# Miniprotein binders against Serine/threonine-protein phosphatase CPPED1 (CPPED1): the designs that were tried, part 9

Target 1, 314 residues: Serine/threonine-protein phosphatase CPPED1 (CPPED1), of Homo sapiens (Human) (q9brf8)
Amino acid sequence: MSAAEAGGVFHRARGRTLAAFPAEKESEWKGPFYFILGADPQFGLIKAWSTGDCDNGGDEWEQEIRLTEQAVQAINKLNPKPKFFVLCGDLIHAMPGKPWRTEQTEDLKRVLRAVDRAIPLVLVSGNHDIGNTPTAETVEEFCRTWGDDYFSFWVGGVLFLVLNSQFYENPSKCPSLKQAQDQWLDEQLSIARQRHCQHAIVFQHIPLFLESIDEDDDYYFNLSKSTRKKLADKFIHAGVKVVFSGHYHRNAGGTYQNLDMVVSSAIGCQLGRDPHGLRVVVVTAEKIVHRYYSLDELSEKGIEDDLMDLIKKK

## First folded at step 4 (miniprotein)

Design Cq1 (from C2 with R10I D41N E43Y R44L K47M W50S E51I F54Q Q57R E94R)
Fold by ESMFold2-Fast, scan of step 5:
Structure Cq1 (fold): chain B 314 residues (1-314), chain A 97 residues (1-97)
Amino acid sequence: as target 1 above (314 residues)
Amino acid sequence: SIEEALKQIIEAIEKAEKTGDPRLLVEALLLEAELAVKNGNIYLALMLASIAIQLARELGDKELEARALELLARIYERLGRPELAEEARRKAERLRS
C-alpha cells in the first residue's frame, strides 16, 4: 500500500518483491556485479550494553549515528556504484514497545535518506525489530515502517531471498505467519530450480550456525540444530550458495556441503574484536567472493583491486 | 552494586582495547552477561555467554570456557531447559578435569 520512502533513496519491499529491480529486466545473467552488506547498526545498543540496561532500549545512540553515517558516506563514494546496500537486521536496539524505539527509528530513517538514489536499500528484519517472539502486531509494525519482512528479487539472473528468521526461532505466537513464509519459501526455491538461476543467495538475521552445522543449540545466536539442518538441506537442494546473516556482532561462519554460512560483524556495537565495518560481496557467473572491510579501510582505500578485477567481464 | 559492576566492565573493555589482550575481552563479556542476568534480559545474557565461550575456545583458555559454560547453564535453567543446563555443566566439568 505504501510506496518507497520520500526521495526515492529508501525502497520498501511490497507484495513480496522489490520494485527497484523489475523482474522482466533482471531474469537473465547480466555479468558480474557487487553489493554491500551491513548488519546491526542497532541504534541504542552501545549505551545499553555499556550500562547493562538493555531492556530499556538505550537512551543515547550518537556513536551509532556517526558510524552509520560513515558507512553511508563510504558506500556513496564507491565507483562503480554497488547494485544495492543490504542491512541484515537489528536496525534499532529498542524492541517493540520499549522506550526510545520511535526516536531510534526516526534517526535511522534520516541517516538512510543520505544513501545515493542509484543504490537501492534492502532491509532485513532482526529480533530487535520484530521481537524475539514475533506477533502479528509486531510484524505489521515492521512492514509499515520498513517494508515486507520476507520477499524475493532478481538482479542479473541471480535470485535473492530475504527471510524473517524470527519465525524459525520462535513462531509460537504467530504459527500461521510462519507457515505462510514456509510455503512461500518452498515456492521461491522451486522457481529458482525451474528458471535455472545463476545463483540463489539468502539474507536472514539469525545465522543457521556460527562455525558448523553440528554445533550445539544456544537458543539465541544460532537456529536450533533441527531447524538449521532442515533449512540448509532445502537451500542446498535448490542450489542456494550462500546465507548471509548478522546478529552475532562478530565475523563468523563455515561451510556445510556446498552451502556457505557467512556471519557479518556489526556497523554498530561490537561484541568481539572485529572493527565496525561492511562486507563487500562480488557476484560472478562462477562464484561469490566477499570480504569484510572496516569503515575506515573502506572510506580511505575503497575496495581492493583483486575484488574489483572480478567485476570486469572477460 | 550495579554501579561497581558497570565500572568494572567499562574498565575491562578499555584495558582490552589498549593492550589488545583477548582474555580481557572475554572477562568483560562475562561481566556483561552476569549483569544481563541480574537485569532479567535473559536473551542478551545468552548472547554474551555464547560469544564468551567461542572466544575462550579460540584462545584455548579452558578455565574461561568452563566459567562461560557455567553461566550458560544458569541461563538455560531460567529458560526452563534443565537438560541443556546439565549438558553445559558436564562440558564445564570436563574442561576442568
Scores: ipSAE 0.006, ipTM 0.351, lowest interface PAE 9.2, mean pLDDT 85
ESMFold2 (binder alone), alone request of step 4: mean pLDDT 86; pTM 0.816

Design Cq2 (from C2 with R10I E14A E17L R44E K47Y W50R E51M F54S L55I Q57R E58Q)
Fold by ESMFold2-Fast, scan of step 5:
Structure Cq2 (fold): chain B 314 residues (1-314), chain A 97 residues (1-97)
Amino acid sequence: as target 1 above (314 residues)
Amino acid sequence: SIEEALKQIIEAIAKALKTGDPRLLVEALLLEAELAVKNGDIEEALYLARMAISIARQLGDKELEARALELLARIYERLGRPELAEEARRKAEELRS
């Protein structure tokens, strides 16, 4: 009844899983299928970035509301419906404890309630959601508001892993939480190997790299060289095909061995030359095919026939 | 005053974004970061310095990237992280040589 009672509306991850996809129904190959990926709606960033007020939580975000509403409307019109809509972090701009955080959060909840209830939401934490240096308190706040910060779920024989990449960037204030994620991840990757999943796919906010595994540390937009190599090797050993990230507010990425790193540009504030947009991701038995669409392209023309034909080939 | 200096830097960033000159944006971010250091807002300074490094690198401006790395090194010293400060200085020297 009430849109204000949001607790169950968003298919929140709990107990390190997503109840919208029961494992007993999803462990066997049932593809092909597709999902929609967005990143960085980041309500408040456009105003904060334009004024250079980095300490402000951003006191205006009407443009981000309009852009995110356009994204939701475009997704709701798609036929067949996507299996889920994933947001790859930086849901709001105001960091923990900053002005406008509560207002930005409530506005984003309102916009996301308009997503078709048949399309589960998958929410990934970003640095603005839990802090550049997360604490037990900021992680707990995120989990109360949006659901678990890391979890796994299965769709049609494909394993999806959502990771809290802030533990890789700076775990100094929560080393036990970082250790818990590391142990959990090793267990999930072992399960992927043992069950011979069709594909394994990772979502995390911070990219492993922007162009190449051997690129220099950016100190903000990529994970450190030591960390990204350790993670990439773990992913490759377990058969992970692709990592999807946001954070960079530009489309980017590359390939390391057989692992694709895909950085998707923002629904909200752009830092490069890409339009505001969404990524369509098609999962077939043989491969994962994806393409970035501007919000206008997806709203007006939908998904191109070459991608839709992959879904029909069964 | 500090408030007047902050306002001038914010106006410079806004002007740089409006004129489409990304080098001016990096210069403005560096000035904002230095002001944040002076005000004791070390976490904000770290964020701004990292942003400046990333944008300078995307522009291929080795001198701006080196300057941003030198600022990052000073911030790491204030955070009690001398090993990270030394690495940042080493990278700045490599870019200039």
Scores: ipSAE 0.007, ipTM 0.407, lowest interface PAE 9.2, mean pLDDT 86
ESMFold2 (binder alone), alone request of step 4: mean pLDDT 79; pTM 0.731

Design Fq1 (from F2 with E53Y T54L I56R K57M A60S E61I K64Q)
Fold by ESMFold2-Fast, scan of step 5:
Structure Fq1 (fold): chain B 314 residues (1-314), chain A 80 residues (1-80)
Amino acid sequence: as target 1 above (314 residues)
Amino acid sequence: SMKVTIEIRADSPETLEKVIEEVKKIAEELGLKVEITREGDTVRVTIEGVDPYLLRMALSIIVQLARELGAKVEFRIEKE
């Protein structure tokens, strides 16, 4: 079968949009609703980390398979069903050209195939998916496998933007692709302003910052100070309320003016004290409310009543 | 190779002891060479390794742990 066939297993983004949410039907407020956010299943990282050779693609990932299967099972049991399930990058650990990449990719496809077809998948690229320094070839490989690396979609009057943050980290090998995303982003932010969307929400793998806009460059986990400030100012000017990211394998974030930066911890390998988990994000007309759940909590008890009561608001 | 130096400051001797114990566990788990020195209210951790990604992860784990325990943290990275 062709990887480009319409109606593929993951409802792949194509033409800078997501067909599961037709814009004509989704441009007006139809909330409240909620969605589930996961990050960094990163098949292979637990083994690579434990052996001290993270440049290797990681030759075992059974733990990540079990964790991601638990996440999918928990999501499938939720009632009402979430509007979508977004994975905020680092789908697999093996970088382009590294050993185990094909096997990790096929296993993740198998696991994600179990997601209820009524719950669209939104896939965000991370540095391990495209490379720390992306090229036209690594971007094209990602788009062929998972769908577009950047795109927009509407749900119930809310604009969602998915960005390839690797172009912000190091565009040196693909400056034309970075420029194309920049132009596209400016157009999308203009649309957000002109159409008076209820909210605008951004998904990108690398956080703008981990704690504060003025924090020092981490050189890996946050975008450079000059880059994060330029992006944050663009988002604020367009009315973006929140940026969701992964990459840090820990829960983190902060607020800059009226923009929230939310860093969600990992489904897979943890680098801090957070449990393996998922973030529940509730979107109301007035605000966006979210909470991180361990996989065990969400699987055993579902979503707490205080959050669920928000989506029952008239 | 990369070298990372972390300075951790806390008013509580118990907090510094917990930091030292956790740093030793992380270093053993990741196969990293660490030097730990304690002077008054300050613990200095120096980590050496050949894998820049692993060293970044170790640094971030240690920084988060120390801050969660109420300590102040500063670090320096030399060569990658």
Scores: ipSAE 0.012, ipTM 0.347, lowest interface PAE 8.6, mean pLDDT 86
ESMFold2 (binder alone), alone request of step 4: mean pLDDT 78; pTM 0.723

Design Fq2 (from Fq1 with E22I K25E E29I)
Amino acid sequence: SMKVTIEIRADSPETLEKVIEIVKEIAEILGLKVEITREGDTVRVTIEGVDPYLLRMALSIIVQLARELGAKVEFRIEKE
ESMFold2 (binder alone), alone request of step 4: mean pLDDT 78; pTM 0.719

Design Fq3 (from Fq2 with Q64R L65E)
Fold by ESMFold2-Fast, scan of step 5:
Structure Fq3 (fold): chain B 314 residues (1-314), chain A 80 residues (1-80)
Amino acid sequence: as target 1 above (314 residues)
Amino acid sequence: SMKVTIEIRADSPETLEKVIEIVKEIAEILGLKVEITREGDTVRVTIEGVDPYLLRMALSIIVREARELGAKVEFRIEKE
């Protein structure tokens, strides 16, 4: 147990790594395994949405509390336990400086404390967590509250990269921080190649694209065409097989060359008709297999046998 | 406040009807008031509001859904 684990309720990222997964023990293939991915619990959005004023931060979030508690309870009941639970950004709705941000943050911390201590929590920043245009101040506040905004960790020979995608969307107020992430990312991708990782997997809040690499810019849900192509090419060159994102509040995605872009729908407020849910991700030596479950499906029936049988394969 | 104008063109009346249904559905979900006009092969959607986040979300969803149906989409954002 690291000092961070011993002293903290959450397994927070510090020094660009997660102490919950010591690199020395995790650099060699020890799969298969699985993890759970959620996105956009976004406490406050359902109420803000219903009022037609999403800039106010949302003054009620009881439904998001109940949904996120259901998610945590479902995850805690899984056997075997998942290796970790990742939340792909937009933890709360209220942007920096907006009403109810502190209250939403404290309620989410309370709900997340109920996650089984054996299941490390991996937190990804979203635009509501650090602002659509981040500043050094909003990034620093996030890091104090939740842990590092970008970091890497290893699980059983698989390299996981968590990126702050707001630096790709609009770095105009913090260009030095964006450059630091770019340099760090290039180093991590080099490490992936040098250490011959079994897989490399990326988590970031904003999708590269929603359907195809050549799709038009929508100016909010996808990264700009020039940016997403540069990132996708870097990922492909380094052997990254999949990018997981939230932000869109719908299930979406596609494939570019041999890189999968997977957009997962929300635990909280939905944009459309997908159920509130979680994605189960199974990692085998040969492939990464995933499936979206409604919260009700996962809590009532658990994970389907066809996915769990992959864990038992050599 | 902000005004968003979306112009959607399609070769098929059926496609334009589906686009109008999607716009109405999105407006209902987001709690936005929208003006929809149709002239020949073109549907014009006007959304006005004070919340730029909500308007950008509406714009992005409408544009994507319409293009997925094979329609051609142009839009304009104007601030007061």
Scores: ipSAE 0.008, ipTM 0.393, lowest interface PAE 7.6, mean pLDDT 87
ESMFold2 (binder alone), alone request of step 4: mean pLDDT 79; pTM 0.735

Design e1 (from d1 with V11I S21A T34A)
Amino acid sequence: STAEEVLERIIELAKEVVELAEKYGNKEIAEKAAKIIREAVEALKKGDEKRLEEALYLLRMALSIIAQELGNPEVIKLAREAIKLVEEAIESLK
ESMFold2 (binder alone), alone request of step 4: mean pLDDT 74; pTM 0.703

Design e11 (from d1 with T2P E5D V6I E8N R9E V11I K15R E16Q V18L S21A E22Q)
Amino acid sequence: SPAEDILNEIIELARQVLELAQKYGNKEIAEKATKIIREAVEALKKGDEKRLEEALYLLRMALSIIAQELGNPEVIKLAREAIKLVEEAIESLK
ESMFold2 (binder alone), alone request of step 4: mean pLDDT 73; pTM 0.682

Design e12 (from e11 with N26D K27P T34A V41L E49P V86I)
Amino acid sequence: SPAEDILNEIIELARQVLELAQKYGDPEIAEKAAKIIREALEALKKGDPKRLEEALYLLRMALSIIAQELGNPEVIKLAREAIKLIEEAIESLK
ESMFold2 (binder alone), alone request of step 4: mean pLDDT 77; pTM 0.739

Design e15 (from d1 with A14L S21L T34L A82L)
Amino acid sequence: STAEEVLERIVELLKEVVELLEKYGNKEIAEKALKIIREAVEALKKGDEKRLEEALYLLRMALSIIAQELGNPEVIKLARELIKLVEEAIESLK
ESMFold2 (binder alone), alone request of step 4: mean pLDDT 70; pTM 0.613

Design e2 (from d1 with E4L V11L S21A T34L)
Amino acid sequence: STALEVLERILELAKEVVELAEKYGNKEIAEKALKIIREAVEALKKGDEKRLEEALYLLRMALSIIAQELGNPEVIKLAREAIKLVEEAIESLK
ESMFold2 (binder alone), alone request of step 4: mean pLDDT 77; pTM 0.741

Design e5 (from d1 with V6L V11I V17L V18I S21A T34A V41I V75L V86I)
Amino acid sequence: STAEELLERIIELAKELIELAEKYGNKEIAEKAAKIIREAIEALKKGDEKRLEEALYLLRMALSIIAQELGNPELIKLAREAIKLIEEAIESLK
ESMFold2 (binder alone), alone request of step 4: mean pLDDT 70; pTM 0.629

## First folded at step 5 (miniprotein)

Design Aq3 (from Aq2 with E66R K69I E73Q)
Fold by ESMFold2-Fast, scan of step 5:
Structure Aq3 (fold): chain B 314 residues (1-314), chain A 80 residues (1-80)
Amino acid sequence: as target 1 above (314 residues)
Amino acid sequence: DTEELKKRVEELVRQAEELIRKAEETGDPRLEEALYLLRMALSIIAQELEKLGSPELAEKVRQLIREAIRILQEAKRLSQ
């Protein structure tokens, strides 16, 4: 890392923590608050998808730049400011080693530099960021560029966990890294139980499921049935309320027991009928309330009064 | 016609399964990437087929099938 990068754009997660939220100041309930969630800006996918380009990582992404700039501008205008802005993976389209990856990365960094410095960025890895089958090298590249691939942080008494879901999908080339995340996750979930956090919330790129825990394996958009059930059971036992994911480029999800699976549609390329958008997530002492907004809705009208009123409650 | 669209998707799945077998045998990372994109397309198509009731959805499925065909052609190029 250069000195310029060290003084740089993002509060990168390091040492499995996020320095923007010091644990000693954030362990006690200080809500209600809200944050903004986006997914899949995925610079390069619109062109690659439309042309069936599987070889060069997508050679055009101007539309994704404009959409992500609109998202940043909308977020910056919000009052009060959100506690953070999380991007749930697939930051760029070009997989490790593919053409245009460096250019897509630099353009996304430029766009994200416009985010108000008072609003920390939380970055989640997706399959295009580290590969469908991650390696030690692709994970290290991601960590140098964007920060740790998995980490935890506290905001106002709420524990947030960021997971590298590619280790659940295919750890065959990095089994030791997968084992390290599994051990770390078990430790974090134990901490959630011991400290009686107000809520525990998980961010990971690949959804556990799209509609139901018992749904068939999709082999791409959902985690395998055995894996999703093991993770869901761990989350439920620890008191996790919700998992937020991207990957599907559509709004989807369901509930299993007292665990919500929320799949948020894309800032970038849409694969369904949802508009390009962002999810507003309000955290109160009793519940987590969220709503998907098109970029145009959020830009023009901001957050609806019914959600904002939840933040004003004592 | 949903029956014609279903038959088209079944044929694309059969061809994709053949390419997956070749990718597993050869270990070609480019072929693996093409197959992941194809699996993505086929999954989306299958979900839209399940919801079909309108001409707009039928046209969307036809567009996705054309996209899947382009991806399949690229995967075949990489396998040979």
Scores: ipSAE 0.015, ipTM 0.434, lowest interface PAE 7.1, mean pLDDT 86

Design Bq2 (from Bq1 with R52I E56R K59I)
Fold by ESMFold2-Fast, scan of step 5:
Structure Bq2 (fold): chain B 314 residues (1-314), chain A 91 residues (1-91)
Amino acid sequence: as target 1 above (314 residues)
Amino acid sequence: SREEIIRKAQELVREAIEIAKRTGDPELEEAIYLLRMALSIIAQELGSEEVIRLIREAIRILEEALRKGDLEKVKEAIEKLKEAIELAEKE
């Protein structure tokens, strides 16, 4: 391993784990704590979306750079520091093999390098990062650039699972990789049940659903009804409390039994009425409380006292 | 599948046409958002520059109609969207 790889400021997942949070130090409840969730910085999408020129579009992303820099600056100013900053996929807009991908990637790396060293980065793959139909090659490219596409880690007695949701959308070109994730996930969910973790939380790019478990298939923004029901039932059986996703570029979600589906709007391009923003997620022994903040709100005022009070109470 | 994703984009365009026919400011704004969503899906999966061009022109015309309150421009935009659907169905 090169010194640059070993000494990088990114806490890249390797071997299906995150070294920033060693299991032996993090397996017991040590909350309350909070983390910051962002989604879809997606450098290149604002121009591509506004012009509809995605074949050769996405050649400008200065606004996404500024928005993501604002997000990083806001996070770095928070006191106490969040436990980690998770990005729920679609890091860049250019699909594997497309123009501007290298330039978008290097600019995002530069921006993310400014995140405080005390705040680990947790990176989730999206469809633009590995392709709508991933291959072994596109997955391997992602892993070299950003770290493992699926992994688990513990923070203060809470189990976090990062999943590659593209295997649920279309595994046709990499069925063995999909099967490997399925086997790994079943093992992680078994561990969650056996250890009676305080909470189990899932991050994946594509939402299970946008509003209701029984909603119709969207064929893009939600997982198919058969797939979402199978996953939701597995999560509920294992005690998973919430799934956080991006992909929709709008705030959305709902509850199915005891499982919350939370869809967070984008740092980058908005498709709805939400401001560019970040989600603050507070984890207490009893519950998970979250709130979406515009970048301006978080930069100017920080986190509201009612959420911060939850962190101060033991 | 790719065909299912393309079908979703076509459905968004058809919904935008029906909404735009009502010509109110909120309706025109909603139609524009649906068309931008359809463009994103089409560009990723279909790659048809001609279909993309027609939808982009329709968006531009609807934005101008919203700015000027011009009902004749809304009709022009709707005709371009119908052409885009017909072309996409042949591809």
Scores: ipSAE 0.007, ipTM 0.374, lowest interface PAE 8.8, mean pLDDT 85

Design Bq4 (from Bq2 with K8Y Q10L R14E)
Fold by ESMFold2-Fast, scan of step 5:
Structure Bq4 (fold): chain B 314 residues (1-314), chain A 91 residues (1-91)
Amino acid sequence: as target 1 above (314 residues)
Amino acid sequence: SREEIIRYALELVEEAIEIAKRTGDPELEEAIYLLRMALSIIAQELGSEEVIRLIREAIRILEEALRKGDLEKVKEAIEKLKEAIELAEKE
């Protein structure tokens, strides 16, 4: 383990599970509860996007540090504490092998060490974390640094699935790893059906779609039409209620049959008109209710009473 | 403004052309990345089906060049991107 590693600080997923939430303690409904979702802190992107300086992996990211520190501070002040804080991919901007990647990674680790130890951190891989076309080497690097790229965990009778969506985007350099995730996912979805989980919720970096299941392929921000339809149908059959994603750096989404696709805007660089922010997700026995908050709103006012009242319903 | 956002997308296409001319695997991967970002912006802000088609075709050709090591294909992709820029500027 190198000195740069955050050994023992993060709740690293290992063996396709998250030790912070042992299944034997979490298999029965114990809600309602809530968690916080952030996406795309993506240290380096603000400079790279605004100046077209993409060659060096973004050589400045002080603004992303400040924004992510504000996010962590806001989360740490919440009462009751959220069950976990999930980051839906694109942790840093610099692709594997690119300049500034090591420095961006060390700065993000430093910022994330400030998260309250009672709040487990759930990390989802994005394309910048493992490459647009992942390899066995880039996946292994991610797993050493941050934990497993796909895994499941239970919280209060709810099954959470974290997927490596880059295998759906372009598995050409790692087809065996893609096949392994597909087999594992089918097993997890079968477990969801057999155990009659209260809800099943999916986190993946790339959205299935931005507005509609039948929308055209974007080739970057959404999964291909054939892939998204196949995945959506699998999720619906297993009783998955919602997929949460980042990647788009704008709030977006829609509904296909009874499956919600929720795309959250970024903590870091914005590509639309949304403020830098976090999504509050409340899980009740009957429904999943969520709302995007700017960092300033959450820092100054906390979570609105209408959402907090849902948590008070036993 | 909408015009500023579209101009930025075209700058990404121009940058991708210059990077792709250098033909290495990391350069072609970077060019494809920039083109995908530009494509998304153009699809939402400009909505030109012909511009979208040209950029999509260029991305496909560059991906094939990466897989097969066929550097002659990179020139074909660059010409399609130049056509896309010229067409977008007329709109």
Scores: ipSAE 0.000, ipTM 0.223, lowest interface PAE 15.9, mean pLDDT 86

Design Cq3 (from Cq1 with I10A L24E L31K K91I)
Fold by ESMFold2-Fast, scan of step 5:
Order: C-alpha cells, then sequence, then structure tokens
Structure Cq3 (fold): chain B 314 residues (1-314), chain A 97 residues (1-97)
C-alpha cells in the first residue's frame, strides 16, 4: 500500500522490468537519444552535515526541495524531451527507522510529481534508502515505496541495468537477496551478449572506483578491490560501456579496459567543490557522451549545441 | 559545549576551503571525525574519515593517510567489523615504513 502505487505518478519497476519501456518495442537500435542523470537529492543531509549529526534524519531540508524543484523545472523545459530521468540513489537522508524519513519521502514524492509525465523516472536505491547493512524488511520497504531495487529495461536497442550496490557493500543480514541479485545479473549480462545490444549501461549507487580499478579501498565511497574487479570483468565481458554512480557527492571516475566509471555529483549536499547539478548523457550508435551541468547552467542555457548536434546524427 | 565545538570545526573547514590549503582541510575533517566518534555519530565519522583518506591520498601525504586509516580502524571496531579494522591498521603501518 505504498502512496506511490496509489498516486500512479512513477513508472515503478516491477517483476525486474520497467513497463514504461516495453522490451518488444525497445530491443532494436532507434537512437540517438539522451537521458538526464541526477544523484543524491538526499533531503535532510545539508542540515545534518552542517550540524555534525548525520546519523539522524536531518530535521530541515527546504534547500534540497528548492534544488530538486529547480532540477525538475530545468528538465521539463528541455526540447526534445529526455528519454528518462534517473536518480542514482540516496533519494532521502533519513535511514530506515530514523526520524523525518516519512516526511522526507512524502516531500520528494511531491517534488517528483512535477516531472513531465512523458519522462519516466528511473529510481536507484542508495545506502540511505535501504540502510548501510540492508535487511529483507528495508529492501521490501523500498520496493513498496519506489519500485524494485534492481531491474533491467531497454531503450532503442540499449540495455540498462539498475543494481542494488548495498548487497556488494554489506550483505551480512540478507545473503539470500544478494545471491538472487548475483544470479539475475549473470542472466541479464548473458542476454546482453546473446542479443548484441548496441550498448549496455549500469546504474548503481556506490561507485566501483573513484579514479582507477587498482586504487586502494577507501572503505565507504568505493566498492572493495576484490568486488569491483569481479564486477568490472563481468561488465566488460558482457559489453557494458559505462557504470554511473552517485554516493561520493563530487564528480569523479576513470576508465578500465574501455569500461568507464562515472561518478556524478549531487543535486543536494555537496562534499567537494562541484555545483549542485545534473548529468546529460547522450547515446549514439558509436559512443556515450556525457557532461555535468550546474542547475543554474541547465536552467538558464539548456544543453550545449555540441551535445544536441549528436542527437541530430542518426 | 559540543555545539560550540562542532561550529568551530565547521568554521575551520570553511576557512581551509577558502585558503585552498588541502592539508588544513584534512586536519579539520579528522578533528570532526574524532568528535563524531565521541558523540556516537558513527556513520558521520565514517564519511568524514573516508573523505580525509581520499584527500590525503590525492596529496601524497602518507602520514595524514596513515592517521586517517587509524581513525577508520576504530570506527570499524565500533561497527563490528574487526577484520576491516585490522586491514586498515596494516595499511597505515605500511605507509609509515
Amino acid sequence: as target 1 above (314 residues)
Amino acid sequence: SIEEALKQIAEAIEKAEKTGDPRELVEALLKEAELAVKNGNIYLALMLASIAIQLARELGDKELEARALELLARIYERLGRPELAEEARRIAERLRS
């Protein structure tokens, strides 16, 4: 009985797929196209960070509301419309069971209702959405509220995979759910190889790495070296071109054997020097080109002509 | 008071950013992380320590990185992850020798 089900405003993933993009209509190349990626609106974090109490849900988030409303308004003005708007986790700051979680969730739902109905929402779980150590209960809560925590969908011959990266970070309280995702992922990657998709693209909250595959474990912002190498090798073998993540609240990334790791900075609280912003991602037959825009840049000037010209080339 | 201490640390972080001294920023983050541990704000402590480690690595400052890793080890002990605490201490020891 989630409010999102009653409201019908979100294109919620169910049965490990997204009905907004029926596979039978989307399996063949019909690009180029683009989509918008945001991360970490994380309602509550600005106040929690400023007061040094990030373990609570943060009792004020008006600034995050304004920033996310600006993002939605900028996206709605784009012409042509993006194929979808993906949010790469940490939708709200309050962890499961923490104060302000319900209020932050309802406020985010209200803001996201303003997204043009022609632009499907793709929602990725972050650690604040399901817990640093997820349980069956916290995963089920997320799925009721926002949709499936992992799923796949096709757009114009491109396979998109949404993963629950918390199972890679700490599956100790839900090892069977982690195993289920691992089996499902292997099946999806097999499908990508069999169908010779134009591109395969992964969304997950926690980055594989911040700069390079062989970097040291930072113990919070990147996946462990053993885990990231196993995942990267699986992705490369299946033809995945790029992994997009949030979590770091700064722009970062690198390349490993033609797999790009792209870490996108936050709509909400910044932990580095980047502006609050969104990433524009253009998908052509040959390549994936992306660029981070501040909310002000995207609102005032839209997308630069060099990126938009790529969409005109079929 | 704790509120005054947190405000002072936040002001130190702002000053470090304004001056462009990245080592001063790492020191401020470590002080805030230590305070977060003392106050039981363990995930704030984890975030701050991890940011400090990354910045110290970018600077090539092995001593700052080792200090941040030692703090991270204490945080992992509080989180019930003694194996990760031991690994962090092992890395810190290697950086100093």
Scores: ipSAE 0.248, ipTM 0.647, lowest interface PAE 4.1, mean pLDDT 87

